# Designs tried in a protein design chat: miniprotein binders against Mucin-6 (MUC6). Part 31

Target 1, 185 residues: Mucin-6 (MUC6), of Homo sapiens (Human) (q6w4x9r395to579)
Amino acid sequence: GHCSLEGGSFVTTFDARPYRFHGTCTYILLQSPQLPEDGALMAVYDKSGVSHSETSLVAVVYLSRQDKIVISQDEVVTNNGEAKWLPYKTRNITVFRQTSTHLQMATSFGLELVVQLRPIFQAYVTVGPQFRGQTRGLCGNFNGDTTDDFTTSMGIAEGTASLFVDSWRAGNCPAALERETDPCS
Below, E stands for the ipSAE of ESMFold2; O stands for the ipSAE of OpenDDE; V2 stands for 0.75 times the mean of E and O plus 0.25 times the DockQ between their complexes.

## First folded at step 7 (miniprotein)

Design ze12 (from ze0 with E88M; at its last look DockQ between E and O 0.04; V2 from the best seeds 0.00; counts 0 for: pae O 9.7 > 1.5, placed apart)
Fold by ESMFold2-Fast, scan of step 7:
Structure ze12 (fold): chain B 185 residues (1-185), chain A 98 residues (1-98)
Amino acid sequence: as target 1 above (185 residues)
Amino acid sequence: GSAEEIRKLVEDAKKELEEARRLFEEAKRLAEEGNLEEAERLLTESILELLEAIFELREAARLAGDERLTEELERLAEELLKLIIEVMRLYVEIEREE
């Protein structure tokens, strides 16, 4: 399956459901028991200078018990807080420059990430067939049914993208919450 | 009904494609004149217009109850993705010149 994060804030899930959102937080893109060492793929969104969007992707993070690989729009790759020269290889993951404008993270466990650095920071997630029906997060559940692709972190299928996206926040993001709530003073 | 929503999405996508093509042609002219910074800006805008058009085509395909129409809309989205590749080629070419 293929999931894409394109433009400022367009997402197409593994089941090909398109949606857009506005948010300035770290979000869980993909969690699955198929990812080793409690692995998760996450996306960081911030206020956008990109036309057509209020917010845009600024970094992609792969987090596990062993690794915290961050690929940022500034073309810096870190693992566990340390800057890495490309190609960078761990036992199960290789990060390398695929083209002058793209980086690729290849893995041994059926996950592939391609990040477009320029002119617009974008991410493309590919997962093998072993992930079918076993994914959760912004990329959807990969079960062949688009009607439940907005399944929240609590397991509830929502009709709107906003509640779905908010449920996949990875941490507290006061700025985003403050913008969505009227001031109380 | 959904048929009206599909028509609106497709019509919006057509307008965005027309604007993307206009931006792409203008960017080519600017690049030939040596105005690389403005050319890059217009190429970026062209790609963003194409991405909006693709989103609208995918949404239309999702709403379509007819498999043939869904496949046709998906093919149109694929053609727009190919156009993005063409726009990106000029963008990379300009970057090399800077």
Scores: ipSAE 0.627, ipTM 0.841, lowest interface PAE 1.6, mean pLDDT 86
Fold by OpenDDE base, look of step 8:
Structure ze12 (fold): chain B 185 residues (1-185), chain A 98 residues (1-98)
Amino acid sequence: as target 1 above (185 residues)
Amino acid sequence: GSAEEIRKLVEDAKKELEEARRLFEEAKRLAEEGNLEEAERLLTESILELLEAIFELREAARLAGDERLTEELERLAEELLKLIIEVMRLYVEIEREE
């Protein structure tokens, strides 16, 4: 399955459900028992303008009991707050520069991440088939049903993106604004 | 945006798509032959090409101003995204074998 974070505020779930939100928080994108060491992929959104609707993805974070890898819009990869030179390799994760505008995080456990740094900071998440039905977060549950993608952290299916997104906040942040929009628009 | 800009973006996207497909197919062959390292490299390049194509198509869609054209370009971008899925799937599979 693939999940995309594009255009600053657009998300397409693993089940290919598109939605849009405006938030300025860190959100859990992907959590799964298939990720080792209680790993989770998170997205950091921040204000990109003066309007509440001017929000954008500014970083992607992989966090586990052993690793904290941050890929930011400034092309900085950090582990536990320290800048690392690329390529950066841990036990089962490698972060390397593909081009001047693209970074990739490769793993041995079926998670791949491609990050476009410019002109728009965007992220593309791919998980292997072993993740089917075993994912949660903003990227959905990867079960082939788009109607239940907005399942909250408490296991409740929501009809709107805002409540769904808010349930996956990793901290105390303002409530997200929503707009049902095709991420390709 | 101008019609010329849109045309250029679309043409560039098409070229990148063609290249991506070529790379993908070659990678498949290489993987079958056991040359996993080179296959992985080509898959990575394929993904990058597709990502650029998607960006260009979406930019074109933004510039189109015509609903029909916009929709078509967005649809194409979505199709490319699906292709990325396929490429990345193989990439992950190869990586597991290494």
Scores: ipSAE 0.006, ipTM 0.214, lowest interface PAE 9.7, mean pLDDT 86
Fold by ESMFold2, look of step 8:
Structure ze12 (fold): chain B 185 residues (1-185), chain A 98 residues (1-98)
Amino acid sequence: as target 1 above (185 residues)
Amino acid sequence: GSAEEIRKLVEDAKKELEEARRLFEEAKRLAEEGNLEEAERLLTESILELLEAIFELREAARLAGDERLTEELERLAEELLKLIIEVMRLYVEIEREE
């Protein structure tokens, strides 16, 4: 299964459903019982400096009971707030520089993350077949059906990407900032 | 209906592809002139235009009710991905010279 976060705030789910949203928050990208230690993958979006999108991806976070690994657009990798030299390895996770422009996080539990650092910060998530039907978040539920990929954190299928994405917020995001990102409406 | 939506998506993708090509050619000229920072900026903008076009082609393919049309739209999107690779090659070359 493949999920992507590309420039322009574009997302493609594990079931190949494309969508776009604009928001300034941390969002749950992927949750699954297949991730050890209550693990989750999260995406951080902030205001964009480019003309094609109001917001863009600025960091990807892997969070579990043991680790908080942050890969940010400033090319710094941290775990639990401490900057790490690459390659960086824990028992189950290895983060390394794949090329001058790409980092990779490989795991023993079937999750792979590739982050393009430049020219545009982008992320590519790959999960093994054991995740099928067992995912939640912005990457969808991986059940082979695109019609329910916009299922909220409360289990409600939404018809719009915006409502779906807002339901997966993983932090306190001021409502005023969301309104300010669309002042022309 | 879907046919009108598909036509609009394809027309928007075509405009974005044309702009992406213009930006790529201008970036090549700037790189030859030694204006590397501006060349990188135009290459970045070219990639963003191509991503917009790819999104529109994939959305049009999702809306298509015909297997041949769906396959053709997906094939066009794949060709734009190949163009992104060409743009990235120049970006990396310029970055090496800096």
Scores: ipSAE 0.692, ipTM 0.865, lowest interface PAE 1.2, mean pLDDT 86
ESMFold2 (binder alone), look of step 8: mean pLDDT 80; pTM 0.768

Design ze13 (from ze0 with E88Q)
Fold by ESMFold2-Fast, scan of step 7:
Structure ze13 (fold): chain B 185 residues (1-185), chain A 98 residues (1-98)
Amino acid sequence: as target 1 above (185 residues)
Amino acid sequence: GSAEEIRKLVEDAKKELEEARRLFEEAKRLAEEGNLEEAERLLTESILELLEAIFELREAARLAGDERLTEELERLAEELLKLIIEVQRLYVEIEREE
């Protein structure tokens, strides 16, 4: 299955349901029992410089008990807060430059991430067949049915993207960015 | 219902594809003249138009059936893929020259 985060604001789930949202937070893209060490893939969104979008993707994070790998739009790759030169390899994960404009994170556990750096920061998530029916997050549940792709973190299928997206927020969304645009606030 | 919704999505996608092609051709001309900065800007706008078209075609495909596209949807998908490849190729060439 394929899930994509494109054009700053578009998401297409593993079951091929497209939707659009605007938000300035970290969101859970993918959680699954198939990910080792309580792994999760997350996306960071912020105010956009991209035409056609109010907010855009600024970083993708793979978090587990062992690793916190961050790939940012500034082409910086860190693990556990330390900058890494590419190619970067751990026991189960390799991050490398696939093309002049794309980075790839390949894993031994059936997850692949391709990040387009330029001209627009975008992410493409591929999972193997073992993930079918065993995913949750913004990328959907990968069960072959698009009608329940907006399943919230509480297991409720919503008819609209708004409540679905908000249910997958991970941590606090900083109010400081709004105040920085108004020095008096 | 769905047939009318699919028709509108297809027509919107066609307009976005035409605009993307126009932007691509202009970017190509500017790149040939050595105006790489403006060429890159127009290529980015072309990509954004292509993404709007892709989004609309994905929704049309969902409404028409999970795995099946009509002949017109298949033709549009082929045209989008061809243009995406050309746009990406030109972008890489511009990056190399900068």
Scores: ipSAE 0.185, ipTM 0.593, lowest interface PAE 5.0, mean pLDDT 80

Design ze14 (from ze0 with E88F)
Fold by ESMFold2-Fast, scan of step 7:
Structure ze14 (fold): chain B 185 residues (1-185), chain A 98 residues (1-98)
Amino acid sequence: as target 1 above (185 residues)
Amino acid sequence: GSAEEIRKLVEDAKKELEEARRLFEEAKRLAEEGNLEEAERLLTESILELLEAIFELREAARLAGDERLTEELERLAEELLKLIIEVFRLYVEIEREE
């Protein structure tokens, strides 16, 4: 299956359901028991300067017990907070420059991520057939039925993208934060 | 109904394809004149128009209920694919010159 994050904030799920949202948070794209060590793929969205959207993708994160790989629109790749030069290899993951404008993260467990850096930061997620019916998150449940592609983190199928997207927030939303310090006098 | 929604999506996609072609032609002229920065900006705008068209085409295919493209949708998809390839080729050429 193929899931895409294109333009400012267009998403097409593994079951080919397209939708658009406007959000400024980290969202879970893909969780699955097929991912090793509690792995998850996440997308970071922030306010956008692109003419066609209020918000846009600014980073993609692969998080597991061993790794926190961040690929940002600034063309910086980090793992566990340390900057890495490409090609970068771990036991099961290789990140490398596919073209002058694209990076690829290849894995041994059936997940592939291609990130377009320029002219517009975008991400393309490919999963093998073992993931069918085994995914959850913004990329949908990959069960061959588009009517339940907006299944929230609580397991409820929604009719609108906004409630679906909000349910997949990873808990870090700078736009919703109160002031941490406020000197009164 | 869904038939009217599909027609509207296809019409919007065609308009976005036409705007993308206009932006691409203008970008080619700017690149020939040596204005690479403005050419890149217009190529980016062209790509954004193409992405809007692709989104509408995908939604039209979903609403059709069988996920198969009709002859009209297939022809539109082919035109979009051809233009995307040309736009990206010029973008990469300009990037190498900068």
Scores: ipSAE 0.355, ipTM 0.693, lowest interface PAE 3.3, mean pLDDT 81

Design ze15 (from ze0 with I84L)
Fold by ESMFold2-Fast, scan of step 7:
Structure ze15 (fold): chain B 185 residues (1-185), chain A 98 residues (1-98)
Amino acid sequence: as target 1 above (185 residues)
Amino acid sequence: GSAEEIRKLVEDAKKELEEARRLFEEAKRLAEEGNLEEAERLLTESILELLEAIFELREAARLAGDERLTEELERLAEELLKLLIEVERLYVEIEREE
């Protein structure tokens, strides 16, 4: 399956459900029992520097019990807070420059990440067939049914993206829904 | 209804294609004049217009429920992808010169 984060704010899930959101937080992109050591892929969004988008992807994070690999739009790769020269290899993960404008994170456990650095920071997630029906997060549940792709962190299927996206926040940042609706509530 | 939503998405995508083309032509002119930084900025804006249009076509296809896009949607998708390839090619070419 393929999930993409494109432009400033567009996501296409593993079941090919497109949606957009505006948020300035770290979000859980992919959680799965197929990821070793309680692994999760996360996406960091912040205010956009480009004219088209209010918010945009600024970093992708792979977090497990052993590693915190951050790939940033400034082309810095860190693990556990330390900058790494490419190619960078751990036991199960290799980060390398695929082209002049793309980095790839290859893994031994069926997850691949391609990050476009320029002209626009974007991410493309590929998972093997073992992940089918075994994923949670912004990339959806990969069960072949787009009607439940907006399944929240609490297991509730929503018809709209706003509650879905907000439920997958990771960290202490303000909820997108609160920021958008609070003055007019 | 869905038909009106699809029509609006298609019309928005067409407008974004035309804006992307305008930005691309302006970027080519700036690059010829040696203003590579501004050319790259406009090429980036052109790509963002094209990505917005492509997303709108994906949403239109989802609402239509078709395995295949209609003939109009297919033609528009082809034009968007063709221009995207040209814009990205020029961006890489300019980046290489710098």
Scores: ipSAE 0.207, ipTM 0.610, lowest interface PAE 5.0, mean pLDDT 80

Design ze16 (from ze0 with I84F)
Fold by ESMFold2-Fast, scan of step 7:
Structure ze16 (fold): chain B 185 residues (1-185), chain A 98 residues (1-98)
Amino acid sequence: as target 1 above (185 residues)
Amino acid sequence: GSAEEIRKLVEDAKKELEEARRLFEEAKRLAEEGNLEEAERLLTESILELLEAIFELREAARLAGDERLTEELERLAEELLKLFIEVERLYVEIEREE
């Protein structure tokens, strides 16, 4: 299955359901029991400088009990807060420059991430067939049915994206903090 | 109904494809003139128009049901893909020249 985060704010789920949202937080993109060490992919969104979108993807995070790999739009790769030279390899994960404009994170457990750095920061997630029906998050449930792709973290299938997206919020919201502290807002 | 929604999505995608093509042609001309900075800006705008069109097409395909594209949707998808490849090819060429 293929899930994509494109054009600043567009998401296409593993079941090929497209939607857009304007979020400025960290969101759970993919959780699955097929990911080792309680692994999860997360996407970080902030206010956008790109046309056609108010918010855009600024980083992708792979988090497990062992690793916190962050790939950011400024081409910095860190693991557990420490900057890494590419190619970077752990036991089960390799991050390398695939082309002048793309980074790839390859894994031994059926997950592949390709990040486009230029001209627009975008991410493409590929999962093997073992993930079918066993995913949750912004990329959907990978069950072959698009009608329940907006299943919230509480297990409720929604008809619209707003409650679905908000339910998968995983961390700090940098743009929201800026709005709260701006005296001219 | 869904048929009306599909028609609107297809019409929007065609309009965005035409705008992307216009931006691409302008970018080619600027690149030939040596204005690489402005050419890159227009190519980025062309890519954003193509992404919007691709998004509309994916939603149209979902609403059309049975996961099969109609002949018109398939032809539109082919046109979008062909232009996207040409736009990205020129973008990479310009980036290398800089």
Scores: ipSAE 0.197, ipTM 0.604, lowest interface PAE 5.2, mean pLDDT 79

Design ze17 (from ze0 with I84Y)
Fold by ESMFold2-Fast, scan of step 7:
Structure ze17 (fold): chain B 185 residues (1-185), chain A 98 residues (1-98)
Amino acid sequence: as target 1 above (185 residues)
Amino acid sequence: GSAEEIRKLVEDAKKELEEARRLFEEAKRLAEEGNLEEAERLLTESILELLEAIFELREAARLAGDERLTEELERLAEELLKLYIEVERLYVEIEREE
């Protein structure tokens, strides 16, 4: 399955359900029992300088009990608050420059993330077949049915994106300054 | 109904494709003249127009249900992808020059 975060605030779920939203917070993209050490993929959104959108993606975070990997639109990669030079490798995760404008995070557990840095900060999430029907978050539940893609964190299927997106908020929302949206303290 | 929604999404996508093409042509002219900063700005605008169009085609495909994309939707998707690749290639070339 493929999930994408594009053009500021466009999301396409693993079941190919497209939607757009307006938000300035950290959101859970993907939670799954298939991710080790209580892993989760998250997206940080803030007020946009990008035309056609009021808010835009500013960072992607992979969080587990071992790691907090942040890839930000200013092309800084950190793990547990420390800046890392690429290529960066842990036991299960490698972050490297795929092209002059793209970074890739490859994992041993069936998750792959490609981040476009320029001209527009965007993220592309790929998961293996073991994730089918076992995902939750903004990327949807990967069950082959788009009608329940807006399933909230409480397990309720909504008809609109706004309540769905709000239910997947994680942590406190910053003051909407770019540096204040950094999930690493 | 859904048929009218699909038609509007397709019409909007066509307008965005044409605007993206116009922006791309102007960006090429500016790059040839050495105005790289403005060329990059227009290429970024072209990409944003293409992303809007791609989003609308994805929504049209969802509304069409279990059936395959119509021939028109498939043709538009191919045109969008081809232009996106060309716009991105020029952006990367300009970035390397700077």
Scores: ipSAE 0.339, ipTM 0.707, lowest interface PAE 3.7, mean pLDDT 82

Design ze18 (from ze0 with L81R)
Fold by ESMFold2-Fast, scan of step 7:
Structure ze18 (fold): chain B 185 residues (1-185), chain A 98 residues (1-98)
Amino acid sequence: as target 1 above (185 residues)
Amino acid sequence: GSAEEIRKLVEDAKKELEEARRLFEEAKRLAEEGNLEEAERLLTESILELLEAIFELREAARLAGDERLTEELERLAEELRKLIIEVERLYVEIEREE
C-alpha cells in the first residue's frame, strides 16, 4: 500500500482516498501492531509559504521506544535529538540520500519512507501486505474500503476530513475550532 | 448527487490542468530569458495546480462507476502525467543552472 503527503496539504490514503486539510500540529500518520517497539510514523505541519495552501508538511518523524528519527524540510536528519550524517543506520532502519532532492528511510519491517526535499517538501509511505487492515492514522486503515478511511482515533468513521484529522493530533497544539467563526458575532 | 459531483471535479481538474500549462509555458519563456528565480516560482505554482488537478481526478475516480467518466478520467490522467514530466525536467534544469 501507498500513502502520500503532497503539495502543501494533500493526503492520499492507502485505499486511495484523497483529502485536503489545514492544520499546524504533529499528526499520527501510521500506527500498526506490525511496527516494532510501539513504532509510529508522524507528520508535522506548520504555516505554509506556498500560494495554494495555508499549511504544509515541514517534517516527518518515526518514533519508537528506541528511536526518534526526524527528517525536516531544512534537510536535517536527527535521531533522539542528535544530528546525523547520511547514510545513517540503526539495527533495523537506514536513512540515506536517494537522489539530490530525495531522502529514503528503509526498514526491515515492511515500512519505506521517501521524502522529497525540493521543490516542495513531500512524503511517500509504502507498506508491505502484512499491514493490510492493520493500519490507523491519517493514511487510513488499509482495508480496501474508502468509505471508512476517515476513521478517528476513537474508531468512529466520519464523513468529513476535519474531525478525522483533528482526532489524530499528537502533542499539545491549538484546536482548529479556535479559528471557527462565532455564530453570535 | 454523485454524478454532478463527479462532473464538477472533472471540470475543475481540466481548469487546473489548463492553468498549469499556462504557468509552465511562461516559466519556460522566463528560463530561456535567464530569469531563473521567477521561472522557478512559476514552476512551483504549476506543480501546485497539477497536484490540485490530480487530487480532484483521484476523488472523481473514487466516486465513479460510469464507463464514460472512467474513459474521460484516463485521458485526463495521461495529459497530467505528460505535463508533470515536462515540468519536472525544467525544474531540474533550472536547479542545475542556479
Scores: ipSAE 0.166, ipTM 0.579, lowest interface PAE 5.6, mean pLDDT 79

Design ze19 (from ze0 with L81Y)
Fold by ESMFold2-Fast, scan of step 7:
Structure ze19 (fold): chain B 185 residues (1-185), chain A 98 residues (1-98)
Amino acid sequence: as target 1 above (185 residues)
Amino acid sequence: GSAEEIRKLVEDAKKELEEARRLFEEAKRLAEEGNLEEAERLLTESILELLEAIFELREAARLAGDERLTEELERLAEELYKLIIEVERLYVEIEREE
């Protein structure tokens, strides 16, 4: 399955459901029992310099019990807070420059991440068939049905993206809003 | 509502494709003139237009239950991805020259 984070704030789930949101937080992109050591992939969004979006992707994080790999739009790769020269290898993960504008994180457990650095910071997530029906987060549940792709962290299927996205916040951040203005702001 | 919504999404995607093509052509001209910074800016804008169009086609496909319409959407998506490849190729070429 393929999940994409494109154009600043567009997401397409593993079941091919597209949506967008406006948020400035760290969000859980992918959690699965198929990821070793309680692994999770996370996406960091902040206020955008991209003309088509209020907010945009600024970093992708892979977090497990042993690793915290951060790939940022500034082309810096860190693990557990320490900057790493590429190619960077651990037992199960390799981060390397795929092209002049792309980095790749390859793993031994069926997860692959490609990050486009320029001209727009974007991320592409590929998972093997063992992940089918085994995922949760912004990339959806990978069960072949798009109608429940907005399943919140509490297991409730929502009809709109805003409550879905807010349920996957991984930090003490403001709630994401689909509307540009709040009548009471 | 869904048929009207699909029609609007497809028409918006077509407009974004034409705008992306216009930006791409202008970027090529600027690159030939040696204005690499402005060319890269327009190529970035072209890619953003193409991504917006792809998003709208994905939403239209999700709403559509008609196989014939799905084939039309797939053809339009192929044209969008072909242009993305061309735009990205020129962007990388310009980046190498800077």
Scores: ipSAE 0.284, ipTM 0.670, lowest interface PAE 4.1, mean pLDDT 81

Design ze20 (from ze0 with L81W)
Fold by ESMFold2-Fast, scan of step 7:
Structure ze20 (fold): chain B 185 residues (1-185), chain A 98 residues (1-98)
Amino acid sequence: as target 1 above (185 residues)
Amino acid sequence: GSAEEIRKLVEDAKKELEEARRLFEEAKRLAEEGNLEEAERLLTESILELLEAIFELREAARLAGDERLTEELERLAEELWKLIIEVERLYVEIEREE
């Protein structure tokens, strides 16, 4: 399965359902029991500088009990708050420059992430067949049925993207709050 | 009905494609004149227009009850992706010059 975050506000789920949203928070992109150490993939959105979209993707985060890998639009890769030179390797994860404008995070557990840095910060998530029917988050449930792709964090299937997206907000949204209080924002 | 919704999505995608092509041609002209910063901005805007068009084509394909129509709309979205690759190639070329 393949999920994409494109153009700052567009998402295509693992079941190929497209939707758009405007949010300025951290959102759970992918959770699954197939991810080791309670792993989760998250997407950080902030206000966009382009007229096309109100918000844009600014970072992708892989969080587990062992690691907090952040890949940001300014081309900095950190793990647990420390900047890392590429290629960066752990036991199960390798982050490396695939092209001059793309980074890749390869894993031993069936998850692959490709991040386009320029001209638009975008993310592409690939998961192996073992994830089928075992995913939750903005990328959908990967069960082959697009009608329930908007399943909220409470397990309710919604007809619209807004309630679905809002339900997958992570608790920490300091970027959105800081931006609203900035005197020159 | 869904047929009317599909028609509107395809029509909107066509308008976005026309705007994307206009922006791409203007960006080429600006790059030739040495205005690289503005060229990069217009190339980015061109890609955003193409992504909106692709989104609308994918939504139209999802709503289509006819397998042939779904395949044709998906094929059109794939052609727009090829155009994005072309626009990105010029962007990378300009970035190398800066």
Scores: ipSAE 0.424, ipTM 0.754, lowest interface PAE 2.7, mean pLDDT 83

Design ze21 (from ze0 with I85R)
Fold by ESMFold2-Fast, scan of step 7:
Structure ze21 (fold): chain B 185 residues (1-185), chain A 98 residues (1-98)
Amino acid sequence: as target 1 above (185 residues)
Amino acid sequence: GSAEEIRKLVEDAKKELEEARRLFEEAKRLAEEGNLEEAERLLTESILELLEAIFELREAARLAGDERLTEELERLAEELLKLIREVERLYVEIEREE
């Protein structure tokens, strides 16, 4: 399955449902039991200078008990707060420059991330078939049915994107404090 | 799905493709004149128009069940992807000159 974050504010889920949102927070993009060591992929959005959108993607984060890999729009790659020269390799993850404008994070556990740095910061997530029906977050549940792609962190299927996106907020965001759901629930 | 909603999405995508093409042609002219900063700005705007069009086509495809409309969507998607590749190529060339 393929999930994309494009044009500042557009998301297309693993089940090919497109939606748009405006937000200035860190959001859970993908959680799954298939990710080792409680791994999660997250997307950071902030107020943008990009046309067509009030907010835009500024960083993608892969977080597990072992690693915190951050890829930012400034082309800086860090792991656990330390800047890394590319190609950067761990036992299960390799980050490298795929083209002059794209970085790739390849993994041994069926997750691939391609980040477009320029002209617009964008992300493309690919997961193997073992993830089918086992994903949660902004990329949807990957069950072959688009009608429940807006399943919130509490397990409720919403008809619109707004409540769905709000439910996947992570961290202490000033604009989201009163609507924050418990990400550990 | 609503046939009227699908038609509007396809019409909007076609307008965005035309605008992207105009922006791309203007960016080529500016790049040839050495105005690289403005050329990059227009190329970025062109790509944003193309992404809007692709998003609208994805929604139209989700709603559509008509075979004729599906073939039209495929042809339009191919045209959009071709133009994106051209815009990206010029953008990389401009970066190299700077």
Scores: ipSAE 0.263, ipTM 0.652, lowest interface PAE 4.2, mean pLDDT 81

